# VHH binders against Cytidine deaminase 5 (CDA5): the designs that were tried, part 25

Target 1, 346 residues: Cytidine deaminase 5 (CDA5), of Arabidopsis thaliana (Mouse-ear cress) (q9s7l8)
Amino acid sequence: MAQQYKFVFTAEQAASEGVTDHKKLPKLIRKARNLVKAPSKVGAVGRASSGRFYLGVNVEFKGLLPHFSIHAEQFLIANLALNSEPKLTHLAVSDNGTVFQDPCYDCTRFLKEINNAHQIEILIKNAHGRDGSFKSLESHMPDEFGSESILSAEPSLLLMERDNCLALIDEDSAAGGISSNADLCSFLKLEALKAANKSYAPYRKCPSGVALFCEGEVYAGWYIETVDRTISLGPVQAALVDFIARGEGKGFDKITGAVLVEKKDAKVGQEDTARKLLEKIAAPNCDFKVFHCQEERKDWITGAVLVEKKDAKEGQEGKLLEKIAAPNCDFKVSHCDEELKDWIKL
Short names: E, the ipSAE of ESMFold2; O, the ipSAE of OpenDDE; V2, 0.75 times the mean of E and O plus 0.25 times the DockQ between their complexes.

## First folded at step 9 (VHH; framework vhh_brivekimig_d4)

Design g1 (from c1 with R56Y; at its last look DockQ between E and O 0.61; V2 from the best seeds 0.00; counts 0 for: pae O 2.1 > 2)
Fold by ESMFold2, look of step 9:
Structure g1 (fold): chain B 346 residues (1-346), chain A 122 residues (1-122)
Amino acid sequence: as target 1 above (346 residues)
Amino acid sequence: EVQLVESGGGVVQPGGSLRLSCAASGFTFSSYGMSWVRQAPGKGPEWVSSISGSGYSTVYADSVKGRFTISRDNSKNTLYLQMNSLRPEDTALYYCARWTDYSGEFLKYDVSSQGTLVTVSS
């Protein structure tokens, strides 16, 4: 059928595969595992709050160390992020199609970067073929911090919309004055910058993005950082998720152009890892370039607090405008007291 | 054999709108990304916007962001440029160009159309 390379399903498309609700997630696991090109075939299937279903597959790179690999769960989360999904609600993972198990400790920590991680339901089904059940991620890994402290950790915002307010450094721009290339487009550089602006890098603050070119099409991904251990997903790996999900089975050896955008003198730099990976897997003539960015000062709100308007009538809710501001800009937006008199908590 | 034929140019008042079309033939349209380029009277060519083969990815020059929208219909082998809020500075010959391969910092073109004139004047 024309859908053998499909990593995202609308509710209608999933229903045509027999998946009418989250209890039927296992019906897509065979499809996910059939898309795996690695010797060990691990499939992941997730339901997003939008009602769409997503596939994840493990990716291994012959001749490279295992830390370059992409776990099926990482693939799934990157796939969600690339499609602007704000929440993962249900997850099923299997390496044989019949046993469904918890993510490993490292993948669990990757999942915890998602804002609703404690509510994610994981399918557990043992080897005996018994009916499976969903368990929350929280029950798998209980949180030791109490809710009394509102400052116990950095926000877990992996799937939330963001803009890092990055701009290319002037030296990476076209030459000043008249240019013989003014009719040409620096497509990959612009897409890699867009990806870097979506990057989730709250701990070391070194966002980055990659764009790949293959046969008239462009694929992109961004760095996704983790807090506890270096299980972070590199921007090249995230771009390869996009390539696999949308590339319709094309081999990596058809990638002929790549651009990385990262911060100048980043403490967590991506260039060496990206170059090593692309040199091994991309076309022999793949043109890989690195450009640099920096944060631009914009008039963003800094330190905004999310407030739910408790006195709103049905269908009317006050909103606090949330933005990420440049480090050198501190301001706030105020409304009249009558409209937002209880918008903060003491 | 490979041909790109554009249409939709004309004269319009400032603040008006036009929609340009570029009809492709002689190649598998969906396998190639496309760009719009313009050339104002007495000036060199200037990149306007680009779109990938599937239409998934689009980029715009700063001068047209928010006013112009690039799109494509791969079932009709046609590229479009919707131009809104037109300004006198948008007056130019507009042509479409097919990507060949990526080289260094830039996409290169191997086929271009002849162009359609857009005039924005009172």
Scores: ipSAE 0.761, ipTM 0.914, lowest interface PAE 0.9, mean pLDDT 80
Fold by OpenDDE, look of step 9:
Structure g1 (fold): chain B 346 residues (1-346), chain A 122 residues (1-122)
Amino acid sequence: as target 1 above (346 residues)
Amino acid sequence: EVQLVESGGGVVQPGGSLRLSCAASGFTFSSYGMSWVRQAPGKGPEWVSSISGSGYSTVYADSVKGRFTISRDNSKNTLYLQMNSLRPEDTALYYCARWTDYSGEFLKYDVSSQGTLVTVSS
C-alpha cells in the first residue's frame, strides 16, 4: 500500500482506520512509524479536543547533532499548534508499535507547556498486556516540574491562540519605521512574520517565525519555547514539521528559500541555528534571509491608565503598553484598593 | 504553451464587488503559487495578493486586506480574486502571475496574464 503522507485525521477519517475513540489510538501508530525516515522509528498519536487525531514522528538530520532532532512528541505538539488545536487530550507514544511508554523526560517537560497539560492522558501498554491503560500526564511528572513553573512569570499557554503584535522593521525607512506591505510579493517575509506572531515564547520574550519555500508551496513554523531552553523547538524545526506534514514526502533538498523573522537584538537569537540547519538540509542554493521585527506601535494610543491593585506585582500590562503605545504616550498607573470606582474620577 | 487568461473585470460603483478569475493552462496548476498584481494608470505595479500551490497559504497587501480574498480551484485550474468594498483607488489593470522562484525578499514570476481592467467609479 502506498505510504500515505497523512498526519492529521478527522474523526471520520480516523474511524475509517478503526479509531473510534481514544482507546484505539494504537491503531494509528503504524502509520506514524512508517512515516519516520530515521533509523529509530518513534511514533506518536494524539487526540485533540476537536476530535481530530494527529501524528508525530521523530526527525533526525544527517550530519547534525542530536539536539537538532525533533522528537515524535514535539512533532505532534507542533503539528497541533500549526493546526490551531487548542488542547491535547490523549497521547500514545511507541518506538516499536507494541509497547506504549511514557514520553521521555524532555518531552514531558515540553508537554507541560500545553495549557491543559494536567488533563492530558498518556497511554501505557506493556508487551504482555492486551489492553493498555491511561494515566494522567500530571501523575507522571516529577515533583521538580512544579518548582520550575514557579519561576515562570507566565502560565503555560502553549496551544492557546497568540498574537505577539509584531511588525517588521523597515531598515530602509527612517529609523524605527514599520514596514508596509508595499513590498512586491514578499510572501515568505509575511508568512514568517505571521508565524512569529504566533510564536510561544513567554519566558525569554524572543518570538520568531520561519517560512520555507519549496516549489509552489510555503511552509511555516514558529519558535516554541520551554522553561528549559534546550528543549525548545526552533522555528526552522517547527517549519519543517509543517513541511513534513503537508509536503507529501518531498525532500528537504527541495527547499530553495527561507526567511527568519525575529526581534532585533533578541537575547535568544535563532539565526545561527537556523542557518546551520538549513545549510545542511536545504538545497545548496537555498536563499536564506533574516528580517527583524518589533512590537507594533500603536501611535493612536497617546494616553493610557493602568489600574492595578496595590498588592499586584508590577504587572506585565504596563510593560506591554510601553511597548505598543506612542512614544509620547502619557502612561499613568493608578492603584485601587477595593472598588474600581476611583477610575472614573480621574 | 503556458497561458494565463484573466476575466471578470468591469465597471463598478464604490462599495461594489467583483470577482476576478484567472484560467491557467499548459502546466500543472497545483504545483505553482499564484499572485494578483495590479497597475493603476500612471503608476507602477502593485502587489495585491498571493496564494500557495495548495491554497493553504495566503497573503494580502495592507491596502486590500479584509476586502479582497484570493482563492483557487485546482480542479479547474483557476485562480480567483473576490473583491469587496471596492474603492476608486482600486481602479487598475489586474494581472495574475505564476511563481517561478523565490530570491531574496521577493517572489519571481515567469508568466503573467494580459490583465483585466477594473474601474471603480461613481
Scores: ipSAE 0.342, ipTM 0.756, lowest interface PAE 2.1, mean pLDDT 86
ESMFold2 (binder alone), look of step 9: mean pLDDT 82; pTM 0.818

Design g2 (from c1 with Y102W; at its last look DockQ between E and O 0.57; V2 from the best seeds 0.00; counts 0 for: pae O 2.6 > 2)
Fold by ESMFold2, look of step 9:
Structure g2 (fold): chain B 346 residues (1-346), chain A 122 residues (1-122)
Amino acid sequence: as target 1 above (346 residues)
Amino acid sequence: EVQLVESGGGVVQPGGSLRLSCAASGFTFSSYGMSWVRQAPGKGPEWVSSISGSGRSTVYADSVKGRFTISRDNSKNTLYLQMNSLRPEDTALYYCARWTDWSGEFLKYDVSSQGTLVTVSS
């Protein structure tokens, strides 16, 4: 019973369910579909390069527009990302447990953001056979990968580890929020910032993150952008994937706090969408706050100057300055004598 | 009754280490996030570190990041703070606090321990 809300399986745990290799992914589809609470029960099962198996389920929100919903494939990919999985190798999706088919057009566009997407093996299983066959995503939808393949020229970075180098703006910084004994910890703000730093937003450069609070636990997710904005997964939805995957069946109405961190004046803002979703599903009067971040650019290091010593070998002082400077830092040369000054240029 | 009892304070030389413990009783420990807070003489409370109920999420104040490590053992109902590379400015009364809910950008605490004194003396 301790495992009835299980969305991640080690290879050993999957083997206990009859999945001794990727060919038997369908053995987990019943578990995925049983975790769906919507009338339409779509389950997804994926194998990661680590050998672990992941479940995805569709999530629907009564009375909200379709773009708020989470597709089973989106759930699965977010689940991989939240668990730091670098690659999805095999995928099986079914809405009835017996037929396994290609992802729809929208989900295929979402999957293409993964750096090895053309190599993802999709289970195809007709209702007649006991076992199906795997074919690459590219072979099933070759026109999506055409002669100008985005994945072959520019590998998708959705699952790759990243740091967007974001910091809260001064008025929203953690230091600016320490004001009273009752308000001692900026936990959700810091977790939402961490999530924003993991956000995949390469097209419109508007990363964002959400942290949710429920009964002593924190759940987080980040914006996952696709070329078609409509198919992108919002940071609130990604955080809800975390909540469902690890919340042990808790209802959304137990979410009592939420924080969104997004870039100031973002062209693709998440605040209105997040507020509308949380007002519909979270606890009455859920405390929702929005804070802003910006790319952190380190100042020029004006005091980092080569000082020529009488016995120093040429060029050794330049290497020291380079090692002292912070990564990706632009710096100026000051107080350097003239014979070494031109070596250090920006 | 709900109770938090800390221990492990004392006098330490600069550069030394201490481990604080906070024993919890009277509630389901794993269902609550916890924080360490410190208060230097004549100053207001200063948040040090926080950890979620499962222990999965941890955050640290900039002044202690890289030197202090928060952890918990839910099977022993105990919260820990490992303090390394201690400095004179770390001198304070340290106490643990249980999260109750979220308000604005900050957590609220509903139960706190009385505190254990850490003195980093030259």
Scores: ipSAE 0.645, ipTM 0.862, lowest interface PAE 1.3, mean pLDDT 79
Fold by OpenDDE, look of step 9:
Structure g2 (fold): chain B 346 residues (1-346), chain A 122 residues (1-122)
Amino acid sequence: as target 1 above (346 residues)
Amino acid sequence: EVQLVESGGGVVQPGGSLRLSCAASGFTFSSYGMSWVRQAPGKGPEWVSSISGSGRSTVYADSVKGRFTISRDNSKNTLYLQMNSLRPEDTALYYCARWTDWSGEFLKYDVSSQGTLVTVSS
């Protein structure tokens, strides 16, 4: 049974399936497609820089609108992220097991968020072709994709290790930390926070994480943001990817607990979407809780000087310091005429 | 009968190390999350660490983070707590406990061990 629900293959495991290199990615597509529970069976197979192979499957939720669905490509990317893979090198996508096509427009945009997106090669194989060919993702990207990146001050760094330095807002915890809590265990809360800290949300700066509880196991995911918000992957969806990948075929209806951690008054709130999705798919008695986080304050930072170029747009570093420093932190900005990198002096 | 039996407690000097074990019986060990909880003399119970059924997910109290490591061997039905850099404030009776459910913000436990005493003193 464990082999049937396998979404990650080591190089050795892949080799046992006849996948000895990236050209043989299609050999795993059947396995991916067989794992799909939706009417349309889309499979994705990817090779990571580590040499491991990852599967993606489309996920549809009965009774919910299509925007809740997870595309196979999104699933694969989330699966990479959940496994701390830094790079995707090769990708194959098929909805019938014979033809391998370009990722859809939305998924292409999603893929673009990956730090090495320009290096990703996509398998193209038509019905008549025996071996197919690989093309660069970049070659498939419309020219307009480059312009959208300009709107974001931050580089696309999806799959890069991230720590958002978030801490829970404990209104009732006098001593400032989960550490002394007589609480027997806020396990999901902590896991959700960990997920939130890994969240990729560079554009709207609204990281969030979700932890799901099912029969003694915890599954977690985080918000994966894209330039286009509509194609972003919500934290519940990401957590469900973890659930599917590791849950060995368990149904969503076995999920009995869920925790969302997001920033207080986040412009992009996930609570409503999360609640709607969980109400539909989780156990009827699923206990869903929302907690809020904020940037961890470093009270020992009482002074800071940011040195930036005169022409530099208000750097993210300054904003970060304002958030993490002591409330009474003396923060000064100095402008330098020379091509100096942004420098923070504490 | 569901049972949890802890071992490994003792007296150790500050800075020392101990490894606690919790042997489980009477249930499918891998299907359950497990936690360590401790109770110092005159104090209430304090959560220490938790681990999911598969062992993939682990969490720690801030007070022990970086010093303690929770692990499990499902083939041996055993839960472990490696405690390094022990401090006098770590002195407590340590319990292992099985998850039964989650509600609100807390894990619920239905079975716990009798406890093993850890004393950190010069």
Scores: ipSAE 0.114, ipTM 0.658, lowest interface PAE 2.6, mean pLDDT 86
ESMFold2 (binder alone), look of step 9: mean pLDDT 82; pTM 0.818

Design g3 (from c1 with F106Y; at its last look DockQ between E and O 0.50; V2 from the best seeds 0.57)
Fold by ESMFold2, look of step 9:
Parts: structure tokens; C-alpha cells; sequence
Structure g3 (fold): chain B 346 residues (1-346), chain A 122 residues (1-122)
């Protein structure tokens, strides 16, 4: 009756499809291409460092300009990010199932935002090629990895774990709301804030997140910035990746609620793009709300529980805490742990 | 047809723990998100925690974050609330509620249980 809509494969599940190692990635490309709902069917298959395999598909929106679209590679990378995968190791992309070509310009720039991007292995199998081979992204695009590469200078990279330390501004916070609604849950606002805290926005510092509601479930995604803002992946598009990957074939017209969280007065605002897209594809009664966040003041710590790693040098966390603590801050042990009560070095 | 039956309430000392259960019947449990709501004596209802149908997404009120854990077992059609480090302020009638839709900023509920009393007192 219903077809399986599967975008993530364990090593065991991939082996049942004939993929026992990365060299056999092409055996999943037909499954990826069969999941495409756009006129041009592009499939992507990737192996993560965890050993799991991921599918990506292109997504096009009828009646909207092509820059709203999601490339199969963008889908794949968002799918990895949503599953907390720290590293993409191998990638294969095809628009016909038999020829595997270089990532397009936009997708190459998107891939460059990933930690160790220079080592990502890309399958190349041209029309005249024998069996195809994997080549590193660096050897494939050497001019993009020179001495002026932005990847080596950035403190946080696309698939790395991150927390942007964002909180809702006072007027949007749960604590600042109307008390008459205390029995109601602002589920999407909280999930969109969590998504914004995972957002990769190192260039313009305008992280954002979107949460979508459909039939008892929540789907979320975050803004993924590239150095060229025009090829970045918007938070609503990333949330749609989650929706497609986990929604079991549900149509976009079943999305009845959506929330965007972004910085107030963001230089790279997401509201207009998200609204235009959702008005076109979501349920006619879809309620779309925008809330705002700001960086939580790290330099105004008024009380904390310190957790020190065993391999950290003595006093290292103390120096950081002193540097960011508010005036007259008293440190407290919050759970009376004998191991932790000697941690405060003032 | 739709039924939600809660259990697990009782009297505990401050700092103690309880686990509440909410047994669901008459509908496809895994297709619906669920919430816990509480009402203290003489006060209005207060949202406590919510969980999506698959269980992947959970959220908590600030007053309970870090102390309470919402979970579900879709194979047993049961919703849970593990309450640790209980305080006198947690004294309330606790009930579970099924999501029906999302409107404006908030979840809507269409079915609620009757409630189970939790009393945190010396």
C-alpha cells in the first residue's frame, strides 16, 4: 500500500541494498532519484563517518523562482546536520543514475563549509569513464583550497556541534508572555529557538531557525550560510528537508503551523523568504509567526555550575569564567557534588 | 471513544520522585503529540511539558526543566512524566492532553484526562 520514504540507512540497511562499503554508493542512487518529486530528478548519496548512508533529492517549488529550490547535495548535507553527523566522507550525485559528475558551482561552495571538506571523496564517472573513481574535493577543485581558504580560519564549521547561545528577546520569551495562556504550549517557538542555536551563520552572524507543525509532529531546520549568501540554505528550506526526510510522503499542504526565530533587525533576514515560500506550499490555514532572539550575554554570568574536563589544565576554566562573569558574581555549586565543590577557584 | 487514563500520583516528600503514566486508547497514539498540564489548588492550569507523536521533539516549561522528563512508549500507547527533585510548588492535579492542531503561538488540545493528584509535603 504505502511506499517506504527512506532517507537514512544504517550500515545493515545499506548492506541489504548491496552497499557494503563506500565503493558501492551508486547502488542507492536509484532509490534517491525515485524519491524526487521534481521534473528534473537528481539524486545524491553520501556516507557519513558514523557509517550511516544518507540520501538527498532536489526540491523545486512550482511558481517560485529557482533560488528557492533545494539542490540534492544541499538536501543531503542538511539531512546530515539534522542527524548530528559530524563528517561527510563520500558523496555520489547523478541526474540519470549512470553518470556521476562534479558537484555544480553552488554545491561545491556549499560543501566547502564542512569541516575537512578538502578530504570529501566525490565519485566521478563520466560518459567515457570505465568504472568511475573517487577523488577528493581538494584535488577536484584545487583553486578553492588555496592559501586564502576560509575553511582553515573559521572557529566553527558546518557539521561541527555548535550552540549560538541565543535566547528570545524579552517581549518574545515565555517568561515575558501573557499569564492567561499559562496552560498552552509554544512548542514551535521553542523548537525554532533550538534550531537557531544550531544555525551555521559565521559570515553575517544572523543565525535563524524554523519549526513546522504537521499532524502531531514537528520538523525543524536552521540557516546554513555560505560565503556567498545567494547559495546559502534558508531555515525554511532546511526544515522542509526534515519534513521530506521524516514525513513519510506527506504533502506540504498538510503543514498547518510554522515559526521562524531570527535576530531582530538581522542584516540577512529570513522572514520575507519564509513567508513567500510557506504561503505558496503550506496549508491555506497555516499560521506563520516570527519571533526574535539575541545572543545570551556570556559576559554576565551571575551564577554557574562549573564542569571541568579531566584533561583541562588547572585554572583554565576559571580564567574564562572570570573574563565573562558579571561584576560581583558569586559562583555556586548547584547540586552539592563532592567532586565539584572544589571547582570554584575565584 | 478516545480515552486518556492517568495514574501514578501520590504524596511525596520534597526532593522525592514520582512517575506519572497516561494510558491512551481509541485512537492511533503515535499520530498525536501529547502534553502534561497541571493545576495547583486555587490556581489556573499551567503547561508542564509536551512531546511530539514520534517522541523526537520534547519541550518543557522553565519551572520544571532539568527536573522533569517527558517520554512515551508508542508500543504500549502510554505517555510518561518522570518527576525528580520535587518541590512543594509542584503540588497540583496533573493531567495529560492530546494535541489536535496548532493555532497562533500555541498547541490546541481536544481530549484531556481527569487528572491525578501529586502532593509534595512533609
Amino acid sequence: as target 1 above (346 residues)
Amino acid sequence: EVQLVESGGGVVQPGGSLRLSCAASGFTFSSYGMSWVRQAPGKGPEWVSSISGSGRSTVYADSVKGRFTISRDNSKNTLYLQMNSLRPEDTALYYCARWTDYSGEYLKYDVSSQGTLVTVSS
Scores: ipSAE 0.731, ipTM 0.900, lowest interface PAE 1.0, mean pLDDT 81
Fold by OpenDDE, look of step 9:
Structure g3 (fold): chain B 346 residues (1-346), chain A 122 residues (1-122)
Amino acid sequence: as target 1 above (346 residues)
Amino acid sequence: EVQLVESGGGVVQPGGSLRLSCAASGFTFSSYGMSWVRQAPGKGPEWVSSISGSGRSTVYADSVKGRFTISRDNSKNTLYLQMNSLRPEDTALYYCARWTDYSGEYLKYDVSSQGTLVTVSS
């Protein structure tokens, strides 16, 4: 049977495969594993809150260090994000098709970034058991995961819709001007920007997006950050997930264009990693460009008053306003001990 | 022979709507990204919108964003541009064009249509 390059199943499609509920997730594991091009074949199958089923596969890049690799769980999560799925409800992971195990430590941390991580159930099935059991992700998380979450100023909101309100710094990007008869569109740049705007980067505030060009199709991904930066998924890796999921088996060597959009002077830059990865896997003549973005300025905001409680830690709201308001914005911070209702009367 | 033939142009009042079509032949339509480009009288070409081969990715010029919608039916080998809330400044010859490559910042085009005239006037 011709290998079906399908990574997303509707409920109906899943049903045709015998997957009528979350207990039958293992029925799709073979399909996932068969799609793996690495020596180790790890498959992940997830059920989304929408009722759709998603596959994840591990991806290894020849000639690159393992840290460039994508775990099956990461792939699945990226696949969810790329398809705007808000929640993962059930997950099954297997490296042999028979035993279903907990996600690895790093992937568990990655999964923890999901907004409904506490509700995620993981299939556990041993080699001898006919029926596996579902356990909550939370029950498998080490106690140390709780402490790290406290250090994060922002809640885990991976898979939540996000708009980082970024704009390209290059003034010429908006004009869509055709400079020549041959150069009519900055498609990748715009797609990369869109991706950057969807990027989950709450900790280091370094969102980024990548768009890849292959034979008339564009694939895009964005930076997915974790508390531990080493577990984060880079924007190129995320874009490659899109490429694999929709590329119908095309090789990476068919990628002939790539654009990275990231913040200027980002503390966490993606350019070097992106370049290294693309140089290794994309077409030899792949044209890779980097553009920079910044928070979109709302020039119409010429005045703002932030009302904070005296004991409120310097809120991120003020900083945000400073970034998005007009340069000459009259920004005032007022501290109020009283309920906001009383402030309006003043 | 690769051909692109546009249709749907005409005269419309400000605020009106038009739908342009571009019929493709001579190549595997779904394998190519497509764009709409327009040229107003006395002005140079202006990019309007682009759509990837599958139709999943779409982008628009700021000047038409929110008013125009690019789409495609690969089963019919046809590209569309729905134009709403038309303005006098939208008056132009509209072309459809096929992507051939990407270089630097820009998509390259190898084939374009002859153009259909859109006139927005009171």
Scores: ipSAE 0.455, ipTM 0.800, lowest interface PAE 1.5, mean pLDDT 87
ESMFold2 (binder alone), look of step 9: mean pLDDT 83; pTM 0.825

Design g4 (from c1 with L107I; at its last look DockQ between E and O 0.49; V2 from the best seeds 0.56)
Fold by ESMFold2, look of step 9:
Structure g4 (fold): chain B 346 residues (1-346), chain A 122 residues (1-122)
Amino acid sequence: as target 1 above (346 residues)
Amino acid sequence: EVQLVESGGGVVQPGGSLRLSCAASGFTFSSYGMSWVRQAPGKGPEWVSSISGSGRSTVYADSVKGRFTISRDNSKNTLYLQMNSLRPEDTALYYCARWTDYSGEFIKYDVSSQGTLVTVSS
């Protein structure tokens, strides 16, 4: 059976909807707008470099300030990120299904964080255009894509795969031992940490992730930072994108558990925003917890086992590993072959 | 009528592989997350791996990460655990458990299977 609440289409699935190429993106805009639950119905449709098509919808929260909301373009980009798409190639946005115009000022700033932003093709279709035409984001905003800005390097770009190399701080780790709860799974804490490791936070260096629990399923999202902090997408909002995109129409009031993982003493903290949003929309008994992480050394050896070459003196390379291993690293020396030296990288 | 029935245990040499199955009946399998738990002789239960209802999200205990793979086939109402590179320390009774809710930092279980013995010895 076809899914009623569908936000991702393979090329074949999009073709069955009449989208045989990027020029036909408008044929999916009605589906996107019909999925909007807010009073103002904005739909976004995007094509990724993989050939898949994505929908985005605006999300508004009654009784909260507008900066909590999710724009259709933000939804779309988060949807791409959640599906590991490296590039957005084409975008169409409409609030009425017939006129397609440039993204708003804030959404344009958000799109600029994407690594190929200058090449993103945006559909422009006015009231008199038959099919419309595509205009690159660069041609729309030529002054912001000047030659000097192209030479500037960013630590990481939105949609690029990343690993922030974060681990829970010691008091939050609970590796599992002889404890009476050793048979239980801290699923949301682990998923929120994985989300934090994907977070795009190059400016303030405060990555974070959220995991949500609803009726046997888990949804996750991560903080997506922009130069202008006020248009960044919070990790709770990104997790709600996942929830809407994959939750099959479930209401937010069915969310009964949530975990945020963020850095200790983060300059851009997410806890207060996440708590306020979840208190308003989630189940009344939603269990919300916050755990903390920190950057872990990438070159530390955790639990390494070494073997010595048969004709080598016993213990030679074991002494070296003891000197470079992390304090919590446990290692054992046994067979030590020549190839094992390359593995430790130190 | 809720029932979980496991199979696939046995004796293997270190470095060997086994595939455990857990057949579910009496409930809508795809609506529930599932976990594998093991209990070594003389020890308490230890969480091994968990998978969400759709199968999209999986997590593993550090001791099995990279060696074990949890999966499910919702059309067959069956949970699996592929166990590779087995070690003597993996010797235990393995059982599957159904999630009931989330509270107090943990996924809670309401139904578990009887268990299947896995013995890893030379």
Scores: ipSAE 0.805, ipTM 0.931, lowest interface PAE 0.7, mean pLDDT 81
Fold by OpenDDE, look of step 9:
Structure g4 (fold): chain B 346 residues (1-346), chain A 122 residues (1-122)
Amino acid sequence: as target 1 above (346 residues)
Amino acid sequence: EVQLVESGGGVVQPGGSLRLSCAASGFTFSSYGMSWVRQAPGKGPEWVSSISGSGRSTVYADSVKGRFTISRDNSKNTLYLQMNSLRPEDTALYYCARWTDYSGEFIKYDVSSQGTLVTVSS
């Protein structure tokens, strides 16, 4: 049977495969595992709140260290994000097609970043069990998996729609400066920027995006950060998820262009990792470029008043306003008591 | 022979709408990204919009963002540009062009149409 390169199923399509509900997730696991191009074949199948089903596969890169690898669960989550799915409801993971286990420790942490992580149910099925059972992800989380981020008080919002309000630093990039009749479009740069704007990077505030070019098609991904940086998915890896999911089996060696967009002087830079990965897997003549972005300045904001509680830790909000407002913006911070009684009339 | 033939140009009043089409032949249309480019009288070419082979990815010049929509029907080998809220400054010869390669910052084009004239005037 011709390997079907399909990573997303509508409810109807899933039904045609015998998957009519979440209890039948295992029916798609073989399809997932058959798509794996690594010695270890790990498949993940997830049901989204939309009713669509998503596959995840592990990805290993020949000649690179394991930390470059993408776990099946990560792949699935990235696939959800790339398709703008807001929630994952059910997940099944298997490395042999018969036993369904909890996600690994790292993937569990990765899953925890999802906005509805507490609602996610995981299929558990042993070799002897006929039907398996669904258990809450939360029930399998180690006690150390608290909701509290040491780095940020922000809730886990992975898969939520996000706009980081980033703009390219190069002013000339917007003008689509056509230098010649042949060079008319900076498509990858713009796509990478779009990706960067969707990037989930709440902890270190270093969003980034990547766009890949392959034979007339563009694939894009963005940085997905976890509280533990080592578990985060890089923007190239995320873009490769898109490439695998939509590339119909094309090899990475067909990638001939790549663009990374990241913040200038980002504390967490992706350039080195991106370059190393692309050098190994992309076409030898792949043209890789890095562009920098910054928060979009809203020049029309010439005045702002931040009202915060006295005990509020110097909030990230003021810093954000300073970054996005006009350079000459009159920015004032007002402290209010619990009842917000103090109004500043501008 | 690879050919791109545009149509749909004409005269329209400010605020009006036009839909341009570009018919492709002589190649596997779905395998190629496509772009619209325009050239106003006395000016150099200006990139307008691009769309990937599958049609999933689209980008626009700031000058047309929110007003123009690029799309394609691969079953018909046709590229489209829906132009709404047209302005006098949109007056130009519009070309469709096929992607050939990516180099540096820019996508390169190897084939373009002859152009269709769009005139926005009161």
Scores: ipSAE 0.363, ipTM 0.754, lowest interface PAE 1.8, mean pLDDT 86
ESMFold2 (binder alone), look of step 9: mean pLDDT 83; pTM 0.824

